# Ledger of designs, part 33: VH-VL binders against p04169

Target 1, 76 residues: p04169
Amino acid sequence: GLPDGVEDLPKAEDDHAHDYVNDAADTDHARFQEGQLCENCQFWVDYVNGWGYCQHPDFTDVLVRGEGWCSVYAPA
Key: E = the ipSAE of ESMFold2; O = the ipSAE of OpenDDE; V2 = 0.75 times the mean of E and O plus 0.25 times the DockQ between their complexes.

## First folded at step 23 (VH-VL; framework fv_retifanlimab)

Design z24 (at its last look DockQ between E and O 0.90; V2 from the best seeds 0.00; counts 0 for: pae E 2.2 > 2)
Fold by ESMFold2, look of step 23:
Structure z24 (fold): chain C 76 residues (1-76), chain A 123 residues (1-123), chain B 111 residues (1-111)
Amino acid sequence: as target 1 above (76 residues)
Amino acid sequence: QVQLVQSGAEVKKPGASVKVSCKASGYTFTNYAMNWVRQAPGQGLEWIGWINPNSGRTKLDQKFKDRVTITVDKSTSTAYMELSSLRSEDTAVYYCARESWDFWSGFDYFDYWGQGTLVTVSS
Amino acid sequence: EIVLTQSPATLSLSPGERATLSCRASQSVSKSGYSYMNWFQQKPGQPPKLLIHGASNLETGVPSRFSGSGSGTDFTLTISSLEPEDFAVYFCQQRYKYPYTFGGGTKVEIK
């Protein structure tokens, strides 16, 4: 679930942590596989307008974009 | 168990090409990037590039961009590195190395290496 | 390109002594509390063997006498009490930015 105060979280920028990108097509990370997105990651909790909450400890201070990706991606 | 077995030593003349193979076993080949690293005799290590075996995407050190091709054959779980226009400074042991990572931190590292392939370039 | 400078080039010690190996990066290799620095051991005629990933995390099967520390630009590999099998060359590697680079190595040799 969504944490208390999620409405106050800023949107992540590229490079927030763990090679994060707001658009998965922008990554040059070796482990990226086509089709991997934040929105199909096990840490994803949907929120609003394509932004969600990532439950990974290093993303608890931001919203992440559903079409994004990072190097701690784990399939749902 | 994970194993990376490389092709045998090569002796080449300047201007020739060499293609080194790296046959993987003991894991799902397409789930791990394969890196190529070389080491000149008595010297340090130099990263050449990687391939994602699932997608075919590659990344190369810019110094090799025009001379190196990295490929895979998924059906045999084998990675290849071809270096063209060989020069004497290309004499080195060439290693393949599997890229693994830590789940929580996302740290990437080379956990398994091939035995190395000596490529000697001499007149 | 991020240059890694290892010192000393050679460390002459006896079994049982503590070894301290330094690796300095030309730019920070740390972000968001994580350091993208690995350590390898290499013996003659063998490929490198991973010891430490992420500056301080021991690889499975590596003896606890090995430890890594540091952040930013300054990193250290420590061997608390040298064993005969520890006399080898040690390399640091950064994976923060392409191209990935290695240090020139520190040879730990028997005194």
Scores: ipSAE 0.535, ipTM 0.885, lowest interface PAE 2.2, mean pLDDT 93
Fold by OpenDDE, look of step 23:
Structure z24 (fold): chain C 76 residues (1-76), chain A 123 residues (1-123), chain B 111 residues (1-111)
Amino acid sequence: as target 1 above (76 residues)
Amino acid sequence: QVQLVQSGAEVKKPGASVKVSCKASGYTFTNYAMNWVRQAPGQGLEWIGWINPNSGRTKLDQKFKDRVTITVDKSTSTAYMELSSLRSEDTAVYYCARESWDFWSGFDYFDYWGQGTLVTVSS
Amino acid sequence: EIVLTQSPATLSLSPGERATLSCRASQSVSKSGYSYMNWFQQKPGQPPKLLIHGASNLETGVPSRFSGSGSGTDFTLTISSLEPEDFAVYFCQQRYKYPYTFGGGTKVEIK
């Protein structure tokens, strides 16, 4: 679930960790597959306006974009 | 077991083209990017590019952008690297290498390699 | 591109000795606590074999006498006690940014 204080988390910037991009279309990572998005990642918790909380340890300090992607993507 | 089997040695004239194949087996071909790397005789390794077999997306070293085409045939689980306008300095062993990754960190590495294909360019 | 400089070019040692191989990058290949550096072993007539990924993670099946360390621009591959089968060429590789690049290699040869 969402952590306490989620409303105070900043939005992640590109390259926050693990080659994260706010728009999956921007990645040039070899492993990226079409349709893979943060919003359908097993770490995803929906929050507000297309942004969510990522339960991966390296993203607990930010909000991530549903249409984003990173190299630790794991299908839900 | 994972295997990458490449096509045989090639001898070409300058200006010609060569197409090297890499047949993959023992894993789901479309789940892993395939890289191409070459090594001139007695020299180091040079990355050429990769292809994502599922999407067909490719990334090349800019050095090769005008001469290299990387493709796949999903029906035969085979990757191809075609190099045109061959020069003597293109003489090298060409390798295909599967790009795997650590599931925890998400960082990639080349875990399996083909046996290599010698391409000799000489007049 | 990121240039990887390996030293020494040749390392002459005897079985049982410790080997220390250096790889220096022209810019940092580390970010967010991770290092985008891998090590390979290559023997004549064979393709490279992955030894270490992520600077310090030993690939499955690789003997524990091999270890990797370092971050930023300076990385080291160590062979604690050389076995006869360890005499080969070793390459470092960065995957921090495109194009991926390799070092020039260190040849570990028998003295």
Scores: ipSAE 0.852, ipTM 0.947, lowest interface PAE 0.5, mean pLDDT 96
ESMFold2 (binder alone), look of step 23: mean pLDDT 91; pTM 0.924

Design z25 (at its last fold request DockQ between E and O 0.85; V2 from the best seeds 0.79)
Fold by ESMFold2, fold request of step 24:
Structure z25 (fold): chain C 76 residues (1-76), chain A 123 residues (1-123), chain B 111 residues (1-111)
Amino acid sequence: as target 1 above (76 residues)
Amino acid sequence: QVQLVQSGAEVKKPGASVKVSCKASGYTFTNYAMNWVRQAPGQGLEWIGWINPNSGRTKLDQKFKDRVTITVDKSTSTAYMELSSLRSEDTAVYYCARESWDFWSGYDYFDYWGQGTLVTVSS
Amino acid sequence: EIVLTQSPATLSLSPGERATLSCRASQSVSKSGYSYMNWFQQKPGQPPKLLIHGASNLETGVPSRFSGSGSGTDFTLTISSLEPEDFAVYFCQQRYSYPFTFGGGTKVEIK
């Protein structure tokens, strides 16, 4: 679920943590596979306008973009 | 039981090419990136690049971009590294290494290595 | 590219002694509480063997006398009490940015 205060979280920048990118097409990480996105990750909680909350401990202070990717991706 | 078995030693002339193979077994080949690393005699280690065996995507150290091609054959679970325009400085043991990772931290590391393939370039 | 400088180049010690191996990076290899530094052991005629990932995380099957520490630019591998099988060359590796680079190695040899 969405945390208290989610409306106040800033949007993540590229390289926030774990090689995060706001656009999955921008990653050069070896483990990236076509079709992997934050929005289909097991940590994803949808929020608004293509932004969501990532439940991974290192992303609790930001919103992430649904079309993004990071190196701790895990399929839903 | 994870195993990486490389092709045998090669002796080459300057200007030739060499293609080293790395046959993987004991795991799902397409789930792990394969890296290539070389070590000149009595020297340290030098990363060459990786291939994602599922997609075929590669990343190379820029110093090798024009001379190295990394490929896979998914049907035989085999990775290949081809180095062209060989020079005496390319004499080294070439290793393949499987890239694994920790789920929570996202740390990546080389957990299994091939036995190495000596490539000797001499005129 | 990030240069890793290992020191000393050679460490001559006796079994039972404590070994401290240094690896200094030309720029930080740490971000967000994570340190992208690995340590390998290599014996003659063998491929490298992973000892430690993420600066301090000991790999399964590696004896507890091995430990890693450090962050930012300065990292150490410590062997608390050398055993005969520990005489080898040790390499650090950074995975913070491409290209991934290794240090030049520290040879730990019997005195």
Scores: ipSAE 0.664, ipTM 0.920, lowest interface PAE 1.5, mean pLDDT 94
Fold by OpenDDE, fold request of step 24:
Structure z25 (fold): chain C 76 residues (1-76), chain A 123 residues (1-123), chain B 111 residues (1-111)
Amino acid sequence: as target 1 above (76 residues)
Amino acid sequence: QVQLVQSGAEVKKPGASVKVSCKASGYTFTNYAMNWVRQAPGQGLEWIGWINPNSGRTKLDQKFKDRVTITVDKSTSTAYMELSSLRSEDTAVYYCARESWDFWSGYDYFDYWGQGTLVTVSS
Amino acid sequence: EIVLTQSPATLSLSPGERATLSCRASQSVSKSGYSYMNWFQQKPGQPPKLLIHGASNLETGVPSRFSGSGSGTDFTLTISSLEPEDFAVYFCQQRYSYPFTFGGGTKVEIK
């Protein structure tokens, strides 16, 4: 679930960790497969306006974009 | 078991083109990108680029952008690297190498390699 | 591109001795607590073999006498006690940014 204080988290910037991109279309990572998005990642927790909380330890300090992607993507 | 089997040695003249193949087996071909790496005689390794067999997306070292084309045939689980406008300095063993990763850390690496294909460019 | 410099170029040692191989990057290959450095072993007539990924993670099946360390720009591959089969060329590789690059290699040869 969403952590306390989620409303105070800043939005992740590209390259926050694990080659994260706010727009999956921007990735040039070899492992990226079409259709993989943060919003369908097992770490995703929906929040507000297309942004969510990522339960991965390296993203707990930011909000991530549903249409984003990173190299530790794991299908839900 | 994962295997990458490459095509045989090639001898080419300068200005010609060469197309090296890498047939993959023992795993789902489309789930792993395929890298190409070369090694000139007695020299180090040089990454050329990769292709994602599923999407067809490629990434090349910019130095090869005008001469290298990487493709795949999903029906035969084969990756190809074509190098045009060959020069003597292109003489090298060319390797295909599967892109893999550690699921916990996300680190990427080349886990399986083809046996290599010697391409000799000489007049 | 990130240039990786390996030293020494050649390391002559006897079986049982400790081997220490250096790989230095022209810029940091670490970020967010991760170090994007891999090590490979290559024997004559063979393709490289992955030994270490992420600077210090031993690949499955690689003997524990191999270890990797370092972060930022300075990385080390250590072979605690050389076995006859360990005499080969070793390459470092960075996966931090494109283009992926390799070091020039260190040849570990028998004295």
Scores: ipSAE 0.882, ipTM 0.956, lowest interface PAE 0.4, mean pLDDT 97
ESMFold2, look of step 23: ipSAE 0.628; ipTM 0.912
ESMFold2 (binder alone), look of step 23: mean pLDDT 91; pTM 0.921
OpenDDE, look of step 23: ipSAE 0.852; ipTM 0.948
ESMFold2, fold request of step 24: ipSAE 0.583, 0.604; ipTM 0.906, 0.910
ESMFold2 (binder alone), fold request of step 24: mean pLDDT 90, 91, 91; pTM 0.914, 0.916, 0.919
OpenDDE, fold request of step 24: ipSAE 0.879, 0.880; ipTM 0.955, 0.955

